# Designs tried in a protein design chat: VHH binders against Probable ATP-dependent RNA helicase DDX59 (DDX59). Part 17

Target 1, 164 residues: Probable ATP-dependent RNA helicase DDX59 (DDX59), of Homo sapiens (Human) (q5t1v6r416to579)
Amino acid sequence: NVRQIILWVEDPAKKKKLFEILNDKKLFKPPVLVFVDCKLGADLLSEAVQKITGLKSISIHSEKSQIERKNILKGLLEGDYEVVVSTGVLGRGLDLISVRLVVNFDMPSSMDEYVHQIGRVGRLGQNGTAITFINNNSKRLFWDIAKRVKPTGSILPPQLLNSP
Short names: E, the ipSAE of ESMFold2; O, the ipSAE of OpenDDE; V2, 0.75 times the mean of E and O plus 0.25 times the DockQ between their complexes.

## First folded at step 6 (VHH)

Design m09 (from f08 with L104Y Y107S M110F V112Y; framework vhh_8emy_2)
Fold by ESMFold2-Fast, scan of step 6:
Structure m09 (fold): chain B 164 residues (1-164), chain A 123 residues (1-123)
Amino acid sequence: as target 1 above (164 residues)
Amino acid sequence: QVQLQESGGGLVQPGSSLRLSCAASGFTFSDYAMHWVRQAPGKGPEWVSSISGSGGSTNYATSVKGRFSISRDNPSKTLYLQMNSLRPEDSAVYYCARYSDEWYPGSTSFDYRGQGTQVTVSS
C-alpha cells in the first residue's frame, strides 16, 4: 500500500524541496531512498544532504564496486545510514530493509522504472509514501503518470493536467 | 538573515574545561545541521564537530574525539561545544557554522559563520 504523491518542482528548487521532506516528522522514516538520474548527481546530493541536514547519507550507483555496495548495504542494515541516494542500482540485500519513504528526485526515464522505484515502498504489506518530482523535462510521461496515479486518489499538479 | 553569535571562549590552563555557545537566528534552527570550526594562528580552518538538526547524530574530528561533546537546544536555538581536557594545541578562534541550502562540493554557495570566540590554552 503505497501513497503516490506527484509534485511540480523545477530543477533549481529540488534540493530545497527534498530537505523540506526530510525534515517533515510525519514523512521521514529512515532509511529513505532518493532516486536521481546520474552518478555524479547521486554523489553531490548525498554529500549536500549530510552537510545541510546532518543526516547520515550515502550514494549507491554503478561506479561503486560490488564490494563497496555490499558494505553500504551492510551499514544500512546496522543503522549507519538514514538516507540513500541512488541511480536505481541498489544491490543485493536492500530489500531486507523496511522502506517507508521513496523520493524520486528525478522522474525515471520510463514508467517501468517508476513502478520499480516506488515498489521499494509498501513491501511485505507495509504502508509507505512515494514522492516524485516532475517538471517539463518529464513531459513525455505526463499521460502515463496521470493514468497510473489518478486511480490512487492522489491530487495531480495543475501543470501536469494542463500540459498534454 | 542568518545570524550566528559565538560566546564562552577565554584563557584557561591545560587540563581545564570550557563550554562554548552559539546563538542562532533567522532560520528554522532544527532543520539544519550545525558545525564547529576552529582556526589557529598561521593555520587553515579545521572542522571540529557536527550535529544533525534533531541532535540524533554527531561527528567529531579525530583530534578532539573523547574530549569534546557537541549538543544543541532547539527551543532556545543554541548550539554548544563542551571542551574537556584542553591542550595548548586546542588554542584557536572557534566558529559556529551552517552550510547554505544551495551548497554542494565545488559550489560558490555561501557558508554562514559567526564572528568567532577566542580560546587560549596556556600555562
Scores: ipSAE 0.343, ipTM 0.701, lowest interface PAE 2.7, mean pLDDT 85

Design m10 (framework vhh_8emy_2)
Fold by ESMFold2-Fast, scan of step 6:
Formats: structure tokens, sequence, C-alpha cells
Structure m10 (fold): chain B 164 residues (1-164), chain A 121 residues (1-121)
């Protein structure tokens, strides 16, 4: 029951596209989980989200302690954070938070990671949306993406369908 | 051309209230989050408060939480900061600010000329 959306987004356009999604009243359902491929990127993007959109944002990655993650979890449950930017390492307890919107800002390095990340959406019978940004950097996964997403009825970007 | 113009500052007694305004022009106001930033003499800029483009989300620095309220009127393209229970430590030049989608983690994109708030005696 997860609606999978694949968007062609070049690297320099990713931030603007994310901000457009977060400002869209139909798509934005806090808390939103945003996945990136590196720790520095998580810290920088969470700061950018707060400054550009005004939403309460925090980063989670492997260098956050268990106490820091526990405090973030408490803050999420209390509404202190509307956007969480993560490298995929959420930690104990945070992996149980159900969300209605996931954005894969960076396409995961494997389909197993992709499935794990979008699996955060639509838990306990909820409907939700997973939006994934792709470009030529993810070319090796184009076949696997198409094979998984096409049967769901979602429209795929022409660039993916025209890949050699 | 992006223009931001603050007003409403002045000299007030401790415990008083003051409301700052910021008139915006040159861009689609409702598409951008807006921020209040202050700077006391000899110190760097301190972020005070933020509001989303729709006004649906607000955020505050710990030092002002519970005392200050940020709001906006999108039809009139105006940002507000309601400051209650003012303290001498709140004395600063207050700027309204906007970041572009091309923001880097080195500071804010646009700000006005500022409005001076002095809380004395």
Amino acid sequence: as target 1 above (164 residues)
Amino acid sequence: QVQLQESGGGLVQPGSSLRLSCAASGFTFSDYAMHWVRQAPGKGPEWVSSISGSGGSTNYATSVKGRFSISRDNPSKTLYLQMNSLRPEDSAVYYCARYSYDWLPSGFDYRGQGTQVTVSS
C-alpha cells in the first residue's frame, strides 16, 4: 500500500525538488523521513531544510549516540521534529516510527536497501508515499527499479525507460 | 530584486512588549520560509525564529521560546515578531531574513537593514 514514485532529478536540482515536495500540502505528512548517502550530507541537508522551509528538522547517522537517538525519538513523538534526514541508520526504537512520506534523496546502493527504506511507509495498513530521486549515477539499478515499480502502476521517468 | 524592510523597534522598559514588522517585495512571499535573526553589539548573528511559507510551522530559539511569537500575513506580504516579557539581553538589531534554494551553510541569503530594539532600565 505504498505508492512508489520515481523522479529523474539531477544532483544540482535535488535540494530544490525536496523543498518543493516539503512545501506541497498534498504530499507533506510529518514526520517525513529523508534518506541520503553520507553523514555530512545528512547534517547539511537537515540544516538547509530548516532554513529554506522553516520545518523542524534533525539528522540521524552512525555518529549519533544512543542517548542522542533516544532524545530525537522523544522529540519526534512530541512533535518537535517534522523532518528527519538519515543515512539509513535510525537506531533502536526509531525504526518503529511509521511515516506517511519517505524521500530517497539519494538512490540507495542496492535494491535491498531501497526496499528497507520505503518499508518505513504504509505500516499498520496506512497509505503512504515513497519518492525516490534517480539520475545516471544509479544506472546499474535501472532494470531492478523498473522490475519492482512497473507492476505497481506508477509512471516511470522516460530516461529510465530509454536506458541502454 | 528582493527587498526586506523591518520596522517597529525602539527603546522599551524590561517586561514590556514590542511588535516588529517586515515588509517583503520582489518575490512570491508565500513560497518562502521567513526568519528573524538578531545581532547584539560585538557579537555574531543569532537565529531567533522561523516560519514556513504557509505559516503552518514555527520554530524558536530556546532563549525566546514562550516569550516571542512569529507570524505572517501572506496577502499583505508582511512578517511579524511579537516580543513579550522583554529583557535587557534581548537588546539587538533585529533582521528579517530569507534563504534561497541555493543556500549554503555559511549564513542567510537576504536580509533587511534591521530595526534596533533596546531594552533598558
Scores: ipSAE 0.265, ipTM 0.633, lowest interface PAE 3.4, mean pLDDT 85

Design m11 (framework vhh_8emy_2; at its last look DockQ between E and O 0.40; V2 from the best seeds 0.00; counts 0 for: pae E 11.3 > 2)
Fold by OpenDDE, look of step 7:
Structure m11 (fold): chain B 164 residues (1-164), chain A 121 residues (1-121)
Amino acid sequence: as target 1 above (164 residues)
Amino acid sequence: QVQLQESGGGLVQPGSSLRLSCAASGFTFSDYAMHWVRQAPGKGPEWVSSISGSGGSTNYATSVKGRFSISRDNPSKTLYLQMNSLRPEDSAVYYCARYSFDWTPSGFDYRGQGTQVTVSS
């Protein structure tokens, strides 16, 4: 079961919102996956997470070797990292059973990717939470997100529902 | 109101050790990550170290890693910075700072008045 939370977050407010989430004892359940749309962003955000929140954080993206990526994921599962900031580099079917919180910092480019990312939690009967930041830059997916999330009973932001 | 008060600074010789303290009040200390930042004359603020609310995670700037150690005592609401093998370049005013939403060391919501650390022969 995946608890889906859709938050309307303007781009300038994303970092602050992420840090609020990571600082929220009710939401923050390490290890946490944070998905971003670019490699540089992953590196910078991971560094910021470490500096701002004090949490152990690392980035993972295609510029890292396969061995390095494997070690990062192993570390994630073993509790070496509390936050992993990732591009869409994680393969489908990867079993990260320890992950309890996913944050889509950047809106996935497609609903398939959305389902893929949130599918990182809530496996094997475990409860998980997926928080997705959305704004006008992702308006093309408003309908699809609403269709996917509304049946779950999750509350959608008014901006999403009132969008033409 | 949120208050942070640093202490323990002073004039020391290179290679010596110093321990800074920060007394916190006015908020639930254990709910917030705490940081040490420093600012040398003519330079911008530099992030030094951070520790999570529980104390389970610590991070250090490359310039101090292996020499400095951050810790906290949540019951007494005190933050510490153990500074070993001090160098002249460590000379600065050291500030303790609460959780920040900015990426720069200057963007902390709350920080103390600072304590001067001078490392000189």
Scores: ipSAE 0.026, ipTM 0.351, lowest interface PAE 5.8, mean pLDDT 88
Fold by ESMFold2, look of step 7:
Structure m11 (fold): chain B 164 residues (1-164), chain A 121 residues (1-121)
Amino acid sequence: as target 1 above (164 residues)
Amino acid sequence: QVQLQESGGGLVQPGSSLRLSCAASGFTFSDYAMHWVRQAPGKGPEWVSSISGSGGSTNYATSVKGRFSISRDNPSKTLYLQMNSLRPEDSAVYYCARYSFDWTPSGFDYRGQGTQVTVSS
C-alpha cells in the first residue's frame, strides 16, 4: 500500500521542493528516506536539510566506514535521525528499516531500482508514500513509469504524458 | 524582500534572564528552519541554536544547552530565544538567521542587524 506520487521538478528546483515536502504536516513522518544519485550529493543534501530545516539528518553511502555505517544504523533505529539521505547502495542492515515516506530526489536509472527504493515504504501492511522527482533526464523511463504508476490511481504530470 | 529584525537585548547581571525576539518578513516563515548565531568582539560567529520550520525539532550548542530555549510562533512570524542563567561568556551580538537554498557550506545568508547582550562581570 504505497501511494506513488510523481512530480515534475527541474534540477535547480529539487531542493526547494524537498524542503516543502519536509514541512508538509500530512507527509512528514520521520524517519524520511531520500535517495540521490551520488555520494557527494548525499553528503551535501543531508547538510543542507539540517541547516535549512533544522531536522536531524545524516547521509549513508558506500564510502562510509563499516563502523560509521553501524553507528548510523543504531542511531536510525533509536530515532536519532529524522531524515536519511542515501545513494541507492544501501547496506544490508539499512534495507530492513521501514519508513512512511520515501523521496526519490533523483530518479533511479532503472525500473528495478525504482521498485527496490519505493519498497522501503509501506512494509508489513503499513500505509506510506513514495514521491519521485522526474524531468527530461529520465525520459528513457517515462513509459515504464506510467505503466507502473497509472494503475495506482495517481495523477501523472502532463509533461511526462506529453513527452515524445 | 527578506527582513529579519532582532530585539530584546540589554545589559544584565550574571544569573539574569533575557528573551530575544526576531521579527521576520518577506518570506513564508513556516517553510524555514531558523537559527540563532552570536558573535563576541574579536571572535568569529558561533552557532547557538536551531528550530525546524514546524517548531517540532530543536538543537543547541553544548555551551548553552539546559540554559537557553528556542521557540517560534509561526502565525506572528516571530522567533524567540529564552536565555536563562546568563554568564559573562554569553556577551555577544545575537543574530537570527535563515540559510539560503544554495549548495554552500558557508553558513547563514540572511541575518538581521543583531541585538547586543552584555552580561557584566
Scores: ipSAE 0.005, ipTM 0.251, lowest interface PAE 11.3, mean pLDDT 79
Fold by ESMFold2-Fast, scan of step 6:
Structure m11 (fold): chain B 164 residues (1-164), chain A 121 residues (1-121)
Amino acid sequence: as target 1 above (164 residues)
Amino acid sequence: QVQLQESGGGLVQPGSSLRLSCAASGFTFSDYAMHWVRQAPGKGPEWVSSISGSGGSTNYATSVKGRFSISRDNPSKTLYLQMNSLRPEDSAVYYCARYSFDWTPSGFDYRGQGTQVTVSS
């Protein structure tokens, strides 16, 4: 049971929108997993989350050792971290991790990656939410995401509906 | 303009307690995490504690965990630090701090004038 929410968010507005979500008492439910498209972005965004929202946040990407990544994920499940900001490399092999909120800060480059990322939410009968930011940079995936999301009852942004 | 004003410091003996306050103005207080940072003579700034905008998440430096408690009252726009079991090594000027929404590693924080805490036997 995953509630899929698609939001139209232009690139310069993404950080502010993320902070609004993390400060929203109804939307913020730890553990939270935030997906970004690059390593530098993961490091910078996780630091900004810590400083701006005060949440226990850390990054994961390929330049962190296997041991470090496993320790961070265990810490997320045990409450040592509330938010993990990760590159898509974690989309594979996260079968054992169930989070309550996924934010796709950057829309994944493929629907396969999208499905794997939101698959971390609402496992084993739990309810959860997946929020994905889209804009014109993701136009090629609009048809596929609409096909996936419409059956769930979610309202799609008008900008998505006006782009085939 | 962002303004932060600390108070509550003083001279106390080891084992004593103090409660620091920080009055905030010039921004929507509940939208921002707030932080306590301290600086002892001859040392760099040390992060002490953080609290989320809602007050639902708190963090502490290892050196103060279990002794200090951070809290906030959003209606009065006030941040607090309850300091228990004070030690001589806790002696420092204590600042409350806030980061900008557009913060980067080359960015800045907002700090008040600080309040002096001296723990001396």
Scores: ipSAE 0.377, ipTM 0.699, lowest interface PAE 2.4, mean pLDDT 85
ESMFold2 (binder alone), look of step 7: mean pLDDT 81; pTM 0.827

Design m12 (from f08 with D101W W103Y Y107S M110F V112Y; framework vhh_8emy_2)
Fold by ESMFold2-Fast, scan of step 6:
Structure m12 (fold): chain B 164 residues (1-164), chain A 123 residues (1-123)
Amino acid sequence: as target 1 above (164 residues)
Amino acid sequence: QVQLQESGGGLVQPGSSLRLSCAASGFTFSDYAMHWVRQAPGKGPEWVSSISGSGGSTNYATSVKGRFSISRDNPSKTLYLQMNSLRPEDSAVYYCARYSWEYLPGSTSFDYRGQGTQVTVSS
C-alpha cells in the first residue's frame, strides 16, 4: 500500500531535499507528482526541476487550458514527462493516473486535502510512497498528522512529536 | 572545487560528425544533471541538451533533436555530445554546464567551469 513519510524540512532547504529525493534510485518511480501551494510556485519549481535534475518536468494548475491538460495527459501516457508539479488541480483523465511517488513540497492546508493528495499513490493494488515536508508553518496540523501517520508504523520527526 | 573541461571540437564540413567530451571533477558527478550550452559569436548562450544524473532522462533543443545525442559515463565522470549531420548554424563554442542547488528560476546564469570547445562547420 502507501508508505507515508513525514520529513522536517525548513523552507529554504525544500528545493535541495526534493532534488535529493528525485535522484534517489529507490524512491524515483516516474511519473512523480509534486504538490505545491500556488500556481507561480508550480511553474517555477517545474523549471528548477528540469534544470537541476534534467528530468522532463511540467506544471499543472487551473490556468492550463483543457487542450493543454489533454496534451499533458497524452504526454504522460507516452512517457514524455517524469515529474508533474501541481497545485492539486489535475483535471479529468489526469486525476485517474496512478503514481508510485507523491511529494507534498508544501504541506496541504487541511487533512482532507492531504488524504486526497496521497491518494494518488498506490491505486489498483500497487505499492507506493508519499513524502510530505513539514515545518513550524504547519504546527496547527501536528496532532492530526501524528494521529494519521503513527498507526502506519512510519517514524515521525522529533520536532513534530516534541512540539509544545 | 568544481572543474569541467571540454574537448573534441574542430573544423568540419557540413554533414560531418563530431563527438564532444567534458571531463568533470570536484563533485559527485552522478548526483547532478549535466547540460550542453553553445554560444555563437555576437549571440547569447543557447541551451542544446540535458541529461539527468543517472543518464535515464535526456532532453534536446528542437534545433538539434534527432541529430545530437547526449550521454554520460558516471564511473569515468565524463559527459558526451555526439553531433551528427552538422550544419553551418551549429558553429559555436560548446560549454558543458552544471547548475547549483541554489539555482534561481528565471536567471540566465550558467555554472560554466570550462573554457569551452570550438566547433566550426564550414565548407
Scores: ipSAE 0.313, ipTM 0.658, lowest interface PAE 2.9, mean pLDDT 84

Design m13 (from f08 with Y99W D101Y W103Y G106D Y107S M110F V112Y; framework vhh_8emy_2)
Fold by ESMFold2-Fast, scan of step 6:
Structure m13 (fold): chain B 164 residues (1-164), chain A 123 residues (1-123)
Amino acid sequence: as target 1 above (164 residues)
Amino acid sequence: QVQLQESGGGLVQPGSSLRLSCAASGFTFSDYAMHWVRQAPGKGPEWVSSISGSGGSTNYATSVKGRFSISRDNPSKTLYLQMNSLRPEDSAVYYCARWSYEYLPDSTSFDYRGQGTQVTVSS
């Protein structure tokens, strides 16, 4: 149903890796949700996506009104936006949203959040992809990630599997 | 190695149209999003418009939306900006820019920007 990809990406390399994904004709399928861990990050990253890739991008976070957030999500589904960069909390409440690609730019703080974020993919009877960036900041979740993703046949980074 | 060369600016009356061009060389043009940025004297640079590498996606600053149209011709490695219903506040030097994903510039810096073309909307 959902193709899960886990990539080892150090913090300074995350933006470059995201832009590579968004420019990859095999991976990029709008609508796209990108999840980050803070509101400032959502604003800055959505601006960078727009400038670097030329894609229609905007942020969603708690400081945007409920009406504004609903209008943005409607715009994402209607093609006014191709990429929405959101904080993880808002992703859990978006049951009406179905996208083709999710990128967890920042690994969620829990496996419950991870499952809820990737659950936004593939709900229209279509296959979808979820790509998650990890590094040592997510070490506490390595075993849980491996147990969740390994059964899908996805290749896991050696750093995750060989962690002490 | 990477070169961008803008042209098409000039002095026009309010309500007029201009078409700017940018000739690119030294890189695989179709692999990169391209951008138009403008800067008026005494002001910081302002992003105007962007287009994806394939040309399938375009974005515009609110101030120019509905009046300007960005396009590209990948075979000729040329970027265009069609500017309609020009206003005095559109007067600026217009730059063709490429954001490299190798560099992560802020809103005031560009990777491989051209030399610019002056647009002046009189009166």
Scores: ipSAE 0.006, ipTM 0.300, lowest interface PAE 9.8, mean pLDDT 81

Design m14 (from f08 with Y99F D101Y L104R Y107E M110F V112Y; framework vhh_8emy_2)
Fold by ESMFold2-Fast, scan of step 6:
Structure m14 (fold): chain B 164 residues (1-164), chain A 123 residues (1-123)
Amino acid sequence: as target 1 above (164 residues)
Amino acid sequence: QVQLQESGGGLVQPGSSLRLSCAASGFTFSDYAMHWVRQAPGKGPEWVSSISGSGGSTNYATSVKGRFSISRDNPSKTLYLQMNSLRPEDSAVYYCARFSYEWRPGETSFDYRGQGTQVTVSS
């Protein structure tokens, strides 16, 4: 019961598109997980989210201890944070966390990782949305993305469908 | 273009209350978080409070938490700061600010800061 949305977003447009999503009353439903591909990106983007949108935002990545990650995710569930920006490494035992919105700011490097990340949405009977940004950097996965998402009835960007 | 105009400052005694207002124009007000920043003579700017575009989320500097309340009225495009239990150390010029979507981490300047309103708390 996860609504999967695939958007074509060029790298320099990703921040603006994320802020538009977080300001959209129909799409923004905390708690939110935003996935990025590097630690520095997680720290910088979480700061930008807080400054630009005013939402309570923090990062999770491998340089944060297991205890710190656990406390952040507990805070996310308790409303102390509305947005967590993560590299995908949430830590041991934290795979049970469920959210209302996932944004794959960077497309995962594999379909297994994609499935794992969107699996954070719609658990325990919840409905939720997973929005994934793609561009030519994720070309290797276009066939697999289309194969997985088409059966859900979601509209795919024409750039993905017109790829050789 | 983007315009922000602060008002409501003045000279008050310690323990008093003031409500600051910021009138915004030239942009879709509800799409942006709004911020209050203050600057005392001879000091750098200090962030005071923030509110999300919808008004659903608010944040405060530890120095003002429990004394100040930020709010907004999106239909009238106005930002407010209710300041209670004012202290001499709250004396500063108060600025209404937003960050553009082009803002980058590490930047010290607020986008489209207004002209400011002076608050003086003294006996």
Scores: ipSAE 0.279, ipTM 0.631, lowest interface PAE 3.2, mean pLDDT 84

Design m15 (from f08 with S100P D101Y Y107S S109D M110F V112Y; framework vhh_8emy_2)
Fold by ESMFold2-Fast, scan of step 6:
Structure m15 (fold): chain B 164 residues (1-164), chain A 123 residues (1-123)
Amino acid sequence: as target 1 above (164 residues)
Amino acid sequence: QVQLQESGGGLVQPGSSLRLSCAASGFTFSDYAMHWVRQAPGKGPEWVSSISGSGGSTNYATSVKGRFSISRDNPSKTLYLQMNSLRPEDSAVYYCARYPYEWLPGSTDFDYRGQGTQVTVSS
């Protein structure tokens, strides 16, 4: 049971939009997973989250060992971290993690990956929210996104609907 | 006009306590995380503690964890730092600070900071 929200967000506006979400009392529900498309981006964004919002944040990516990644995710569930910024590749196969909010800061490269990422929210009978940022870099997936999200009753951005 | 004004510093002996205050004006205080940063003579600035806009999340540098407590009063737009079990190495000018939403690693460390308040821990 995942509430799916799709937002049109241009690349230079993504950081500000993320901080607005993390400061919004209705949207921010820790634990939070933020997905990005590269490991340098994960490190830089997690530091920015900590400094700008004051939330306990850390990154997960391929240069962190499997043991370290499991410890970080355990810490996220136990409240040692409120926000984890992760690459999408490291999000798969972590079947036991459940969070209240997922933010796809970067749209996944496939709908399979999208489903896997939003599947981290709303597990174990909890309601959750998945917010995904899109722009023209995700244009090839617009039809698949609309096809999946429209049946849920969620409002789609007009840029998505008018693009093709 | 964004303004931050620190107070509460002084000269104390090791093991003593001090409470620092920072009065904020010119912005929506509750929308921003607030930070305490200190700078000792001849050193660069060292982050001490952070508190989220709501006050629901706090974080501390390893060197002060368990001894210092950060808090805020959003209605009065005031940030606090309760410092217990003070040590000579805590001697520094203490600044309250805020980061802009545009902040990037390697850019300016903070958006706005006050004039600071001097803390000296010495016999």
Scores: ipSAE 0.289, ipTM 0.634, lowest interface PAE 3.1, mean pLDDT 83

Design m16 (framework vhh_8emy_2)
Fold by ESMFold2-Fast, scan of step 6:
Structure m16 (fold): chain B 164 residues (1-164), chain A 122 residues (1-122)
Amino acid sequence: as target 1 above (164 residues)
Amino acid sequence: QVQLQESGGGLVQPGSSLRLSCAASGFTFSDYAMHWVRQAPGKGPEWVSSISGSGGSTNYATSVKGRFSISRDNPSKTLYLQMNSLRPEDSAVYYCARYSDSWLPEGYFDYRGQGTQVTVSS
């Protein structure tokens, strides 16, 4: 029961769009997983989320030690974090956390990664939403995105369909 | 349009308590995180505390953790800062603050009120 939403969002507009989503009372169900494509981006975006929205945010990427990941997992289970910003490397225990909202701030480089990331939503029989930002940087995947999402009844951005 | 008005400051002795209030108008209060920032004479602004729009999440600077408590009442559009065990080092003008809807560098606030003076001295 995953609702897939694809939004056309140019790189400079992504942060504002994410904050709008996190402030949406119908969509926001903590913890929220936000996926980005680099470690520095994860750290900076996590900091920006906390400062701008006031939500408890943390980053997870390959430079976090096993002990740090274990402490983050414990904190998530205790309600210490509402937003997790990750490069897609969560670690073993964190892979078990089910969420109701995923935001792909950066479109994954492959459809296999896309399916894996949105698969974090709707476990344990709950309905959920996966929102993915795209722009011309993801052009190679436009057909695969359309093929995957069109059968769900979601409206695709015109920019995706009109690109050669 | 965005208006923030602080109150509750004053002169108190070390070890005393004060409760600051901030009345907000001109925006949907519950949709925004709110912050307390302080500035002592000759120093830059220091972030003190933040609270999410729902009030479910709070954060504190290390210097005030365990002594200060931030809260909000969304129906009345009011932000509060309960300050306990006040120290001379807490003396500053306290501002109620909000970030704009755009991303900003750390430590910058787009909207601040007029401020309320807190002086901790005997």
Scores: ipSAE 0.005, ipTM 0.330, lowest interface PAE 10.1, mean pLDDT 82

Design m17 (from f08 with S100T D101Y E102G W103E L104Y P105L G106P Y107S T108G S109W M110F V112Y; framework vhh_8emy_2)
Fold by ESMFold2-Fast, scan of step 6:
Structure m17 (fold): chain B 164 residues (1-164), chain A 123 residues (1-123)
Amino acid sequence: as target 1 above (164 residues)
Amino acid sequence: QVQLQESGGGLVQPGSSLRLSCAASGFTFSDYAMHWVRQAPGKGPEWVSSISGSGGSTNYATSVKGRFSISRDNPSKTLYLQMNSLRPEDSAVYYCARYTYGEYLPSGWFDYRGQGTQVTVSS
């Protein structure tokens, strides 16, 4: 049972919007997973999260070993980390992870990946929230996003609805 | 105009304690995470500790974890660093610092920092 929120966020505004979410007492519920589309972005964003918000954050991506990724996720569940920024590699073979908030900082390249990422929220009887940032870079998926999210009653950005 | 003013440094012996303070003005203090950064003579800056705007989350560098405690008093707009079991390697100028949202810092320094307060731990 996942609350899906879609926000129109231009690339230069994404970091500010993420920090606003992480500082919002109604939206921020650790543990948190933040998904990005590149390894350097995961490293830089997790450092920025720690420095700007003061939250315990770390990155996960393919250049970290399977053992390192497992230890980080164990730390997330045990409270050593509040926010993990990932390229999505944890979603492959580590599907037992459950969190309270997912932020898709970058919209996934496919709807299958989107569904897989938001599926980390609200497992085992917990309620959770998935927030996804979109902009013109995700136009290919606007139709599929609208079909997925409209039935839930969530308000969609006008830019998404007015795209032919 | 953002202003940060540190105090509480001094010369102490190893094993001693010090409490640093930082008075903030020119911004809504509770909306920002606050940080302590130190710089030893001839070395680059080292991040020491962070606290969220609400005070609900705190982080520490491995070198100070278990010895230092960061706290804040939002009504008085003051940040604190309680330093226990001080070691010679803790000798540095300590700075109170803040980041601006939406920016990543390309080096070890924050968007805003104070003048610093000197801490010397010597036997």
Scores: ipSAE 0.013, ipTM 0.360, lowest interface PAE 7.9, mean pLDDT 82

Design m18 (from f08 with D101Y E102G W103D L104R P105Y G106L Y107P T108S S109E M110F V112Y; framework vhh_8emy_2)
Fold by ESMFold2-Fast, scan of step 6:
Structure m18 (fold): chain B 164 residues (1-164), chain A 123 residues (1-123)
Amino acid sequence: as target 1 above (164 residues)
Amino acid sequence: QVQLQESGGGLVQPGSSLRLSCAASGFTFSDYAMHWVRQAPGKGPEWVSSISGSGGSTNYATSVKGRFSISRDNPSKTLYLQMNSLRPEDSAVYYCARYSYGDRYLPSEFDYRGQGTQVTVSS
């Protein structure tokens, strides 16, 4: 069971909003996965998370070996890391990983990817939360997002519903 | 005006303990992670420890892990560093530090530091 939250967040405000979430004692539940759309962004944002919030943070992307990614995710589940920032490349055989909070810092390019990412939360009877940042860059997916999220009872940002 | 005021340093013998304090003012203390950074003469700054705004998460440099303990009291706006089993290599000026998540994009260094408090561990 996944609590889905959709927030309207403009690109320049995303980092501040992420830090507010990670500093919020009600929302922050480690282990946490944060999804971004590029490798450099994963490296820089994970460093910023550690410096600004004080949380143990590291990145995962395609330039890290399968063994490194597996060791990082094991560390996340064992408490050696609290936040992992990833481009979505977690590694083969790691489909069963379950976390308590997912933040889609960048909205995925497809609903299939969105479903896959939030599916990391609320598995094996565990409750969890998925928070996704949207803005006009994601407008092609607004109706698909609304169709999926409305039945869950979650509040949608008015900007999503006022778009074409 | 963000202000950080460190205190509690001094001259001690190896194996001794010290507790450092940092009094913060000019911002909502509980909204920010706080950090301890030290600098020995002729060396660059070394990050020592961090604590999240809520106090729920702490991190330590490998060199101090198991000997130092960071804590905070949000109602009094005070940050602490309990230093046990002090070694000569711990001798440095200790600074209380903050990052402002609203002010900079991907900050590369600490942007608010106090005047520091000198810790000297003599053999």
Scores: ipSAE 0.014, ipTM 0.381, lowest interface PAE 7.0, mean pLDDT 83

